# VHH binders against Trans-3-hydroxy-L-proline dehydratase (lhpH), part 2

Target 1, 355 residues: Trans-3-hydroxy-L-proline dehydratase (lhpH), of Colwellia psychrerythraea (q485s0)
Amino acid sequence: MTKNIAQAAVKFEQWQPKIEQESYLTINSLECHTGGEPLRIITSGFPVLKGNTILAKANDCKQNYDQLRRALMFEPRGHADMYGAIITDAERDDSHFGAVFIHNEGYSSMCGHAVIALTKTAVESGVVARTGDVTQVVIDVPCGQIYAMAYSHNNVVKHVSFQCVPSFVYAKDQQVEVDGIGMVQFDIAYGGAFYAYVQASSLGLSLVPEQQEKLIAYGRKIKQAIIPQFEINHPTTAELSFLYGVIFIDDSPNQDVHSRNVCIFADGELDRSPTGSGVSGRIALHHAKQQIVLNETITIESILASSFSVRAIETVCFAGFDAVIPEVTGDAYVCGKGQWFINAEDPLKYGFLLR

## First folded at step 10 (VHH; from g5 with F27Y T28D)

Design i7
Fold by ESMFold2, fold request of step 13:
Structure i7 (fold): chain B 355 residues (1-355), chain A 124 residues (1-124)
Amino acid sequence: as target 1 above (355 residues)
Amino acid sequence: QVQLVESGGGLVQAGGSLRLSCAASGYDFSNYAMAWFRRAPGKEREFVAAISRTGGSTYYTDSVKGRFTISRDHAKNTVSLQMNSLRPEDTAVYYCAIKYGWGYDSTPDQYDYWGQGTRVTVSA
């Protein structure tokens, strides 16, 4: 390495748009992941969203700035599975801040992996002042107010917990014939979305990254076989009346955890995390089957061996269902800081996807 | 939410000067163009001046060119309008406004947020 290459590297690092380069916009972010699922936290440079509620702010973004969502989620600044949060003012007086969730297909009303990352980074950055070894963070999201707890040791947040929606068993001990696979046994449960839960070993599947293509293919086939044969009706919200995905479950090679699950959702997406709504549905299943008692914690791994812990805190009646309130616990890591430039003259400025 | 606070208005004799200031608060406004509009009694809002998000480009309506100078301070999120050689026809309520994105616009409906206004009265 010569002195001239070291000087060249410094000049590359110092590049910034000049004042006369009017075509650039600059947006800054904190890059995180929770169990492998990415979260790009937009910290500055995004438009200030209008609306008195987080849902209204999300709608303002959708109506007026959706191209910026694409610019930050799609290539080259993001990727096909990117996820983000736009930090906003709180909508409620007793909340610390608000968040609008964005991703490649649009906007989400709630996202557990994002809550975990936001909570940890809010405490570690001082957005929320520490109140001891446990600090409460209250976040307004499109679906409501989220109470999260950041657990610190020596002033470092080590994990985050939050309570989920009432979660319940929809159907147990179901089966369906799936072309190319055979008879598949499953349960259906709701933990924020409806999932079919399938034992991976019964189909000769292993929950390892090397089998991700087979897991996706099987998940899609099983989902498509279930949909026409089983009516999914959310008891209070018609828009949620659909099978969101298939979760494969199995023992873990790690004897220190309860199990592993891999969620195949949407149109063949594989969740890198253990899936917050997925483990919420699982704890409802385990409780209904008397495999676990209230406040008994289990740890569930993702395909990447990252983990969430979950327990059922209490039982409730939800629109005629015997439901539980899950508490999900996980951790997140800051993996980068970003400064992103969007150039008006760039014909690809609003992104693209090559999947 | 977003607050734009104008200051520096008042009463001045023709030929005099005033400096208007507008502080934008609560957020990062580095990607916003900033502008001044005015509304004389009985008239619609009219464009006065704009400055690009970087400060590298400025724009003026014809009647104020050479007399008014727009500037901005990025660290303070402040836009200013230096108004020299004032005329009675400059009497108006002056509003600052901001617009996200590239360039500027002379059309009021393209601006995202507005101040409450500061009154300027130029006496003959």
Scores: ipSAE 0.511, ipTM 0.831, lowest interface PAE 2.3, mean pLDDT 91
Fold by OpenDDE, fold request of step 13:
Structure i7 (fold): chain B 355 residues (1-355), chain A 124 residues (1-124)
Amino acid sequence: as target 1 above (355 residues)
Amino acid sequence: QVQLVESGGGLVQAGGSLRLSCAASGYDFSNYAMAWFRRAPGKEREFVAAISRTGGSTYYTDSVKGRFTISRDHAKNTVSLQMNSLRPEDTAVYYCAIKYGWGYDSTPDQYDYWGQGTRVTVSA
């Protein structure tokens, strides 16, 4: 037995599979969060994803390496609400890099919290060379090309803004009967993903941590009820033609905040952030309803009171839809580094979810 | 982009030696096995040798056992094939390939990326 705990600690910390231990795969990550929503940036050890587009790469992952998604997102390496990004070569020549997004259910088309974190870390790490106090970062994601700006002071990124894809209202004033809940009124809008927007008060929901389970349950039920009754077709990209999540909206208890929302997405994930793609679709909805004007900035907070600022900076026609270009602003933090081992001999090597 | 570039091929007399090298670039290959295949004139591509992702295990087709040695340098992302006691039947285009995951495979369809090949000619 060792009598020197410091030496023992170092040995534990330095543990690595030996050359003789060939059953291990090693995957590295940078651990971040945006407004509390986690982002596991997978930096090395993942297979090269094949395809000329980010969507194709995502599909390659889905078809050939989904077990690795599960291994990294599920327990014990992750948790039910984990979110990840696999960095890839850029799809477009004028992009810096690409990203495939993964979560507990599979793959997402867009997430603003991830864009913010990727942008910040890309600049701070030197992946993208600084161009002064403001540095542009262009990222290819499944829904398209994202233009982001990192604002720095003394070589530290203080916040990130990104322009989202053309965002538009898909349907207004819809309703669906949900078992155990009743008639639910909702709007559908697109901000890189399709969301159903629901007023929380109409269902007796409060957007507070104490009701997180109820929010998840309601969000899941509403999502599942809408899917079979409402066909969603993206006008240009078939792969994006699905309902991604449900966003509950309410007033904020904070005076200087426009509103609070909670996004339930994937298979019951609760976004800890205001949801970048969600607020993008939302700003399109507010604009369409003449509740905001162009360049008007509103602050939307999450269940944790973390906030994004969002504004519509341009009106555009997108494939027959009246759309806006949202600008979303937030900040992210690096909260750790990970080295993950997948042992072929481990019966739980591909992870699990207890639901 | 992932690239595999072979080198070291050429003309050699029977009983001679050659050292092939393959340089991989454009990605992290820590979880990739590396292998050599060859295609002789009029024949199908066949497995020659493989080395595990860690370099701890090597595999050879029977016809080259004892004559060929596969090795890799993780720091340089290279795999090499030392070929000794060469025979005319070793004449072929030699290809480097990589495969993600545990172990190796002797079938070409399991490999993800390939080099352009390097020609080895063994004269009698």
Scores: ipSAE 0.751, ipTM 0.907, lowest interface PAE 0.7, mean pLDDT 95
Fold by ESMFold2, fold request of step 13:
Structure i7 (fold): chain B 355 residues (1-355), chain A 124 residues (1-124)
Amino acid sequence: as target 1 above (355 residues)
Amino acid sequence: QVQLVESGGGLVQAGGSLRLSCAASGYDFSNYAMAWFRRAPGKEREFVAAISRTGGSTYYTDSVKGRFTISRDHAKNTVSLQMNSLRPEDTAVYYCAIKYGWGYDSTPDQYDYWGQGTRVTVSA
């Protein structure tokens, strides 16, 4: 006979795959966001990636385990705008650990929101031992070595700053005809990834959440129009030679900040954060245009009004480019821990996207 | 890096026993199946035995069924091969291998990481 089950909720929590059930793989994660942009940090259960560099490890994942990326990024375990980091061994003797960045289209060379979340969680979890109120965390990522600083008060990390790789203007004052939109003017800059920067007002766009569908649609079209007409070559690393996304820029309704930018990247993902590598490319553009001086800090908002601060801390010649070293500052929050099951018998085991 | 270290090989009389062990270190191997392969002089590597990622299923090549037992210790990330009733035909270098994911495979090319091998010699 059916009756009320005492402590039913607790009993649901106790479900686990049985040892006899050979169909389950188990992957664990730490769930974070930086300014609203998610980061799923894969902590255990993922295959050990082969390669002596972070780029080689990312390529191993792409060639041999791309279905696991899809399982963790797509519905039902993730969503169309999910972002992740696979923790790896460091590539360099003087780095703490490495990270491979994953998303709906594949793999990223750099992700500032991820660096902020990884730095904070590495210190707060004890992966990197605290060295006082300020702790340095050194992370190998596909585009290079990232030096980050976690600023703590009473053992709580309050903000993170990181220095991006040399950031530079690749091409200025370009234009492309985009079917359904018209002539689009843009600059290309590198801040850990290559972006096309477009003034939103010139296309009748507003950088507000109500226009997210239009921003995504325009970003996709503009990216696809640029790719066949402009060859992008990273000066030292061929595997980094691709246009990552389109960044729309405009004034902010908040008079206390410099501006707003909205990045459409990967396969139509909208960055909820101001985009760390994006603001790094912006600071290189502003410096090259003589709109800022070294060590002048500006604050840039996301579509959600979350913000990063950025400055150019020095100039450098990087493989023939007049580059700057940006410093980006922001914060992140842990919002969950995950245990994810991938069942070989599940016809949807590798996920799906409906948009 | 991933390290697979075999031990327990040696010289043994026909009809005798040996226990091989392989310790996997460096990472989380909870989603890996583990296997033993062997290579006799002048031959290609051949499958001997495998154990599933959970330890719930075991697999053996026909020539060792009933004589060899594969097992694993999840806490120590070790796989073992108990070899009983040894024959001169079992003489080979024995290799430990691991493979990510579901199931097992009898082909060497499907395995992700390999040990250096441990020699087993069975004298008539």
Scores: ipSAE 0.541, ipTM 0.850, lowest interface PAE 2.1, mean pLDDT 92

Design i7
Fold by ESMFold2, look of step 11:
Structure i7 (fold): chain B 355 residues (1-355), chain A 124 residues (1-124)
Amino acid sequence: as target 1 above (355 residues)
Amino acid sequence: QVQLVESGGGLVQAGGSLRLSCAASGYDFSNYAMAWFRRAPGKEREFVAAISRTGGSTYYTDSVKGRFTISRDHAKNTVSLQMNSLRPEDTAVYYCAIKYGWGYDSTPDQYDYWGQGTRVTVSA
């Protein structure tokens, strides 16, 4: 036995699977959050995904490696609200790299909190070489190409802005009857993913942590009611033709910001951030409703009072839609590094969710 | 893009030796098992040898046991096949292949990426 705890600690730290034991896979990650929303960046050990587009790579993962997504997102390695990114080769010659986004229900087309974390870590790690106090990072994601800017002070990235894909209003002033809730009014907009936007106060909801259970329950019910009644067709890419989530919006108790919104996405996850693709769709709605002008910045809070700022920087025509290009600004923090073991002999190796 | 490049094939007299090499490049392959398959004239592709992701276990088809040795170099992402006591029946195109996950498989359909092959001809 060891009589010195420092020597014992070194032995624990040095533990590795035995070379003769063939049952382990090892996957490494960089652990981040943006406004409280986690991002597990898979850095090594994941299968090389096949396909010449990010969507094709996501489909390869879904068809051939979905159990690995579960292993990394679910308990015990993750949790019910975990979010991840698999780093890939770029799809486009003028992009730095690609990313496949994963979560408890599967795969996302866009994730603003992830773009912010990926941009910061790509610059700070040297994956993308610095070009001064401001460094551009270009990322291919399932919904398109994302242009991001890392703003540094003394070689530390202090905030990140990104330009999302063309964002547009899909349908306004819709309604649906939802069992247990009643008639729900909503708009549908696209900011990299399709969301239904619902005024929280119209349903007696408050955008506070104490109501997280009710917000999740309502978000699930509303999503399930909309799906069979409304066709969602992405104008250029069939694989993006789905309702990703429901965003509840309302005024903020903080007089210094524009508003608050809370996204219920995937299989009942609650976004701890203001949701980057969500605020992108939201700015398209506000612009289409003539509530803001180009280059007018608004600040939107999450349920945790963390914030993103967003503006529409230009208008474009996108496949027949009057769209805008949003710019979203936020910050992220690296909070850990992970080395994860998946043991073939473990009956729970692919994870589980209890919540 | 995943690239597997075989080398070391050629013409050799029966009883001689060859060493095949396959370099895997482009990505982290630490969770991949590596294998050699071969296709003889008029036959289907068959399993020759495999080595586990850690290098801790090796597997051989019966006809090559004791004559062939598979090894891997993790630092160089290289798998090698030392082929001794060669017989005319060993004449084939030899392919390297890699498979994500635990263990090995003798079935070609289970492998994710393949090299283009290197020809080995063993003369009497």
Scores: ipSAE 0.608, ipTM 0.872, lowest interface PAE 1.7, mean pLDDT 92
Fold by ESMFold2, fold request of step 13:
Structure i7 (fold): chain B 355 residues (1-355), chain A 124 residues (1-124)
Amino acid sequence: as target 1 above (355 residues)
Amino acid sequence: QVQLVESGGGLVQAGGSLRLSCAASGYDFSNYAMAWFRRAPGKEREFVAAISRTGGSTYYTDSVKGRFTISRDHAKNTVSLQMNSLRPEDTAVYYCAIKYGWGYDSTPDQYDYWGQGTRVTVSA
């Protein structure tokens, strides 16, 4: 006969793979987000990646362990917008550690939201020893060496800063006719990717979560209208010669910040953060329009009201463009610790996406 | 950097015993199976024994069954091979190897990392 089970909920915690069941692999993680964008930091149980450089380690993962990337990024362990970092040994003697960045579509060479989360957690976990109120964390990533600064107050890291790529205005005061919307005005700028920047109010849009469907629909239509009519040519790297997304700009409901960004990219995906490369392109636009001076900081919110601060710290000439070097500042939160099981007998062990 | 260091080789008379040890260092190897292979003069590497990632299963090539015993210590990331009733045909360089994932494999090409080897000579 069926009977009530006392303390039933806590008793479910007793489940563990049996030693006789050789079917389970176990992988451990620290779960974070930066401004709403997730970062799964893989801490143990992943294969030791081969290679003397971070790029080589990323290629080893892609070639030999891509199914494990899928298992950790896709449903049910992750989701379509999941992001991760595999912690590795440093490539360089003057770096603290290395990281390989993974996500649902593959591998990334650099990611600002990940740098912020990794820097904070490295200091707070003791991986990098504190050197006072400001601690430098140096991370080897596939594209090179990243210098980040963790700023602490009362033994808690309160924000992280890092320097971005040369950022510049590509085209100003452009317009395009968009079916169902009308004439759309935009600027194009580069801050690590090319974006079209559009004033939301000019289209009757509000940058609030309740309008996410309309923002996505408009972003998709605007991007598709721009692509066939405007050539995007990166001055040094042909593979970056494409419009990555549309960023809607508006005033913030919060009078204490500069503005709000909402980025629609790929096939209608909405960035939960203010978009690090997006705010980098914005600071380049503001500087070129003489709306800010060097080292003047502005704070830009996401649709979730999370924020990045950004400033232009110097001017440079980049392949004929008048560019700036942005510094982006943000914060991250640890939201969980994970232990993940991959069962060899599970027909869905390597994950799936239903979008 | 992954390092596998074998020890315990040497010269022994037929019918004698040796115990080989291999220490794996640098990382968490809890999801790795561990194995011993050997290479006799003029021959290719051949499978000797393996132990699963949990230690719950062991595997042996036919010619060593009942004479060799593989074991592992998870806390120290070591694998050992107790070799009893040794024969001249057991003379070889013995290599430890590790493989990520489920199960084991008798094929050398399926192993991810290898030791440098330890020499075992069995005299008639």
Scores: ipSAE 0.546, ipTM 0.848, lowest interface PAE 2.0, mean pLDDT 91

## First folded at step 11 (VHH)

Design j1 (from i7 with G26R)
Fold by OpenDDE, look of step 14:
Structure j1 (fold): chain B 355 residues (1-355), chain A 124 residues (1-124)
Amino acid sequence: as target 1 above (355 residues)
Amino acid sequence: QVQLVESGGGLVQAGGSLRLSCAASRYDFSNYAMAWFRRAPGKEREFVAAISRTGGSTYYTDSVKGRFTISRDHAKNTVSLQMNSLRPEDTAVYYCAIKYGWGYDSTPDQYDYWGQGTRVTVSA
């Protein structure tokens, strides 16, 4: 039979639905990660979403095309911890483009790891024209407008900084009884999403990969315990009025690193990165507690020891809240390209999750 | 956002021909079916013709079968309707529409985006 398999094998790569195969939808993506947290950038084949705002577009997706979210995020095309971005037209005239964020449970208001990856790839791909060693990228996301800067050397983006939305402390020194865990103390802060911040050591947790399952379990339980007992209201945008996740914080084994973040969000997703919105809320919290000053940079690392740097660069009053403007810095990598086929005849066409 | 622009309408005598074209915006419509609808004076909008995502399948309302031909150009994101042997009863505003997903539909509410329409008048 075929003794020159190398030549024949290329034909597998070349496989495409034929014109006679009308049951296939084709969606393309650019695959990235920021600090280990994945980002699937959907580049073509997705429905044009309706609405004039990013939130409206997200809602359109949720209402009419959520099955495609599942198809792209869930197995077999994705996994339980997959994260994605749907590129859209900008909401604002002074933005370059918009993005709807998706994950295993639904839709996110903000994602810093995604902003970093989108910024880097937008500049490197030419979606946003390069303006030298530093290129500004402005992205509309559900929580608002994000200003990012791509820093390049020899036409390669080396790192990205973005200014997050006004970030503020929503509640301090709260507590909730969690079944099987006990009384949990937490703070709530907003950095594009609302997070409950919990000291890991207080619960006997360690922010290490070996305790991944425990962290997820605890995070989920704590989140579910807080939601019914604590009302969260965003001061300007009702759609953002919910607890997005739980962030466990602890010291880093590295003395040169300020601390660690482990964010449990959505339906038990563990952020592999320090969580951009999370560290934004963190810096607001630390500032409010007078633990840091303006323009003081701290490094927060993830469970994988990947790191973001974050500082508060400005204090602002945001709808009655004392807030700060966080600047978050990190780097992303392109790790692949995807062409995804959804066959109408496939009984598993919209994906599944086994946990 | 998505813009569909129809062209090619006009006045024609019975037995004549027109070619309608619909140009879509810069978006990728590879996963969209495309269709033509029409609305005659005093009547409801009715289905005329549809073409599948791949262009491999077409469907026509009975009254236009054998006279009208729908086609699409994927590269240009366009759909066309060649109308031959036109009749006075073909007089209408013709609309282009697109539908995401598998297959096409003859029901207007199943389509996601619409053009502004182009008027076709067939004189006796």
Scores: ipSAE 0.705, ipTM 0.892, lowest interface PAE 0.8, mean pLDDT 94
Fold by ESMFold2, look of step 14:
Structure j1 (fold): chain B 355 residues (1-355), chain A 124 residues (1-124)
Amino acid sequence: as target 1 above (355 residues)
Amino acid sequence: QVQLVESGGGLVQAGGSLRLSCAASRYDFSNYAMAWFRRAPGKEREFVAAISRTGGSTYYTDSVKGRFTISRDHAKNTVSLQMNSLRPEDTAVYYCAIKYGWGYDSTPDQYDYWGQGTRVTVSA
C-alpha cells in the first residue's frame, strides 16, 4: 500500500458527494464583505421562493425554509455575525433582480452593506451589463426598490452609491427604563428599517472593539425594553412594523470623518460596517434637526474605522412624514466562493450558535 | 414563475404503452425530487412514482411496479414516466410535481409545485 499519496491536496479538492450519497443538499455562494461586514450571496441550490413581492418571498422562506437560513448563517457553515442574501427574480418590471436578506435572527427589510456588495458583484459578474464608467443597478428588496450606481475605472468597480428608500424620523427625544442600565434616551428613525439611535457616551459606552461585549449586551437590552413600550407602525406596509436594532452614536477619534456609529441588530449581531440603512435613518435625523442641508455629504465610521459617506439628495412627503432620499456610498470586496453541504444524516445539519 | 408542463397523454388500448414527459422552468432544481401523481374520476390524487434529486433512487406505488419507469434529465429539467402494459384502471389525469429536499414523499401536500396534468385513457 502506498503512503505519501501523490498530489493528495488535489484529490481532497476534487471531493464531491457521490451519486449514491443522496443525503446531501448542495448550496453555492459568493463570499464578500463591505467594510468588514460579511455577505454570503446565495447563488444556487436554495429553494425557489414563492411570492410576487420580495417581502412575500422573504415570508415564504421564513415559513417554509427557515432551517436552511440557520444552516447557512449558524456554525459550522457560518457564525454568530454572518449575513446573507438570497438572489431572486425581480418583483418589478424595471428592476434587474431581487434579494432576500438573512441573518442569525431571521430576515431584514434593508441592508446597505449587502446592496453595496450586490451592486459591485452584479456588474463584475455580468448580471448587469456595464454601460461605461457608471452603471446603474436596480435591486428589489423587502422595503422597496433600490437604485444603485457602480463606479468603474478600467473595468474595475471602485465604489458604489445607492439611493435608499424615503427615510424619516419616527419619534424624537424618547426615553425608556432599561433593567440593569437605567434611563436611556433615544430617537427612532427609518432608513429601510427602524432603529433606535442612542448616544454612547450617555451610557458610559465607547465605540471601540474592546467594548464589543458590552455594546452587544446593551443593544439587546435596550431593544427588548423599547419593543413592548413603543408601537412601531410602518405607514404603508404592516410587515415592516418592527424595531430592527439599536445604533450607538459617538464622535470619532479620526478628525477626517464626521462621527462613528455601531449597530446592534438581529440577535446580538454587531455590524462591522457603518450600517447603510442606519446611516440613512441618521441622515434623516440630522436633516430634521437642521444639522445638515441637502447634498451635504458626511462620512460615518464603523467600529473598525471602515466608512460610508451619506447625503440627503431630495426631500419628499412619504405617507405624511417629512422624508429625505439618502444616498450612501461605500465599497466591497469579494473574499471567497463557497460550496456548502447540508447532510440529512448530520444531527447538527441546521446549525448552532455558542455565543 | 415556476411552471411544470406535462405532455404525452392520450388514448391507448389495454396492454399498450405511453411515455409522459414533464418540462420544468429554467430554475435550479438540483435539490428537488420529482414525482408523478394521478387522479382517476371521482378520486383524490394518488402517488404513482418518484425519483430522488440525484436520480439515484426511484419509488413506485405497488400497482405500477414493473410496468412504469420514472427517469429524469437534469440538463433539460425534465422528468419522464414510461408506462407499459397499461390497464383500464390506469386511466387518470397524470400530474407532475416537485419537492425541495431529500428523498421522496407519497403525500401530495408535501410537494411545492404542480403541473396542470395530462389525460391518459386506457380502453378495454
Scores: ipSAE 0.622, ipTM 0.874, lowest interface PAE 1.6, mean pLDDT 92

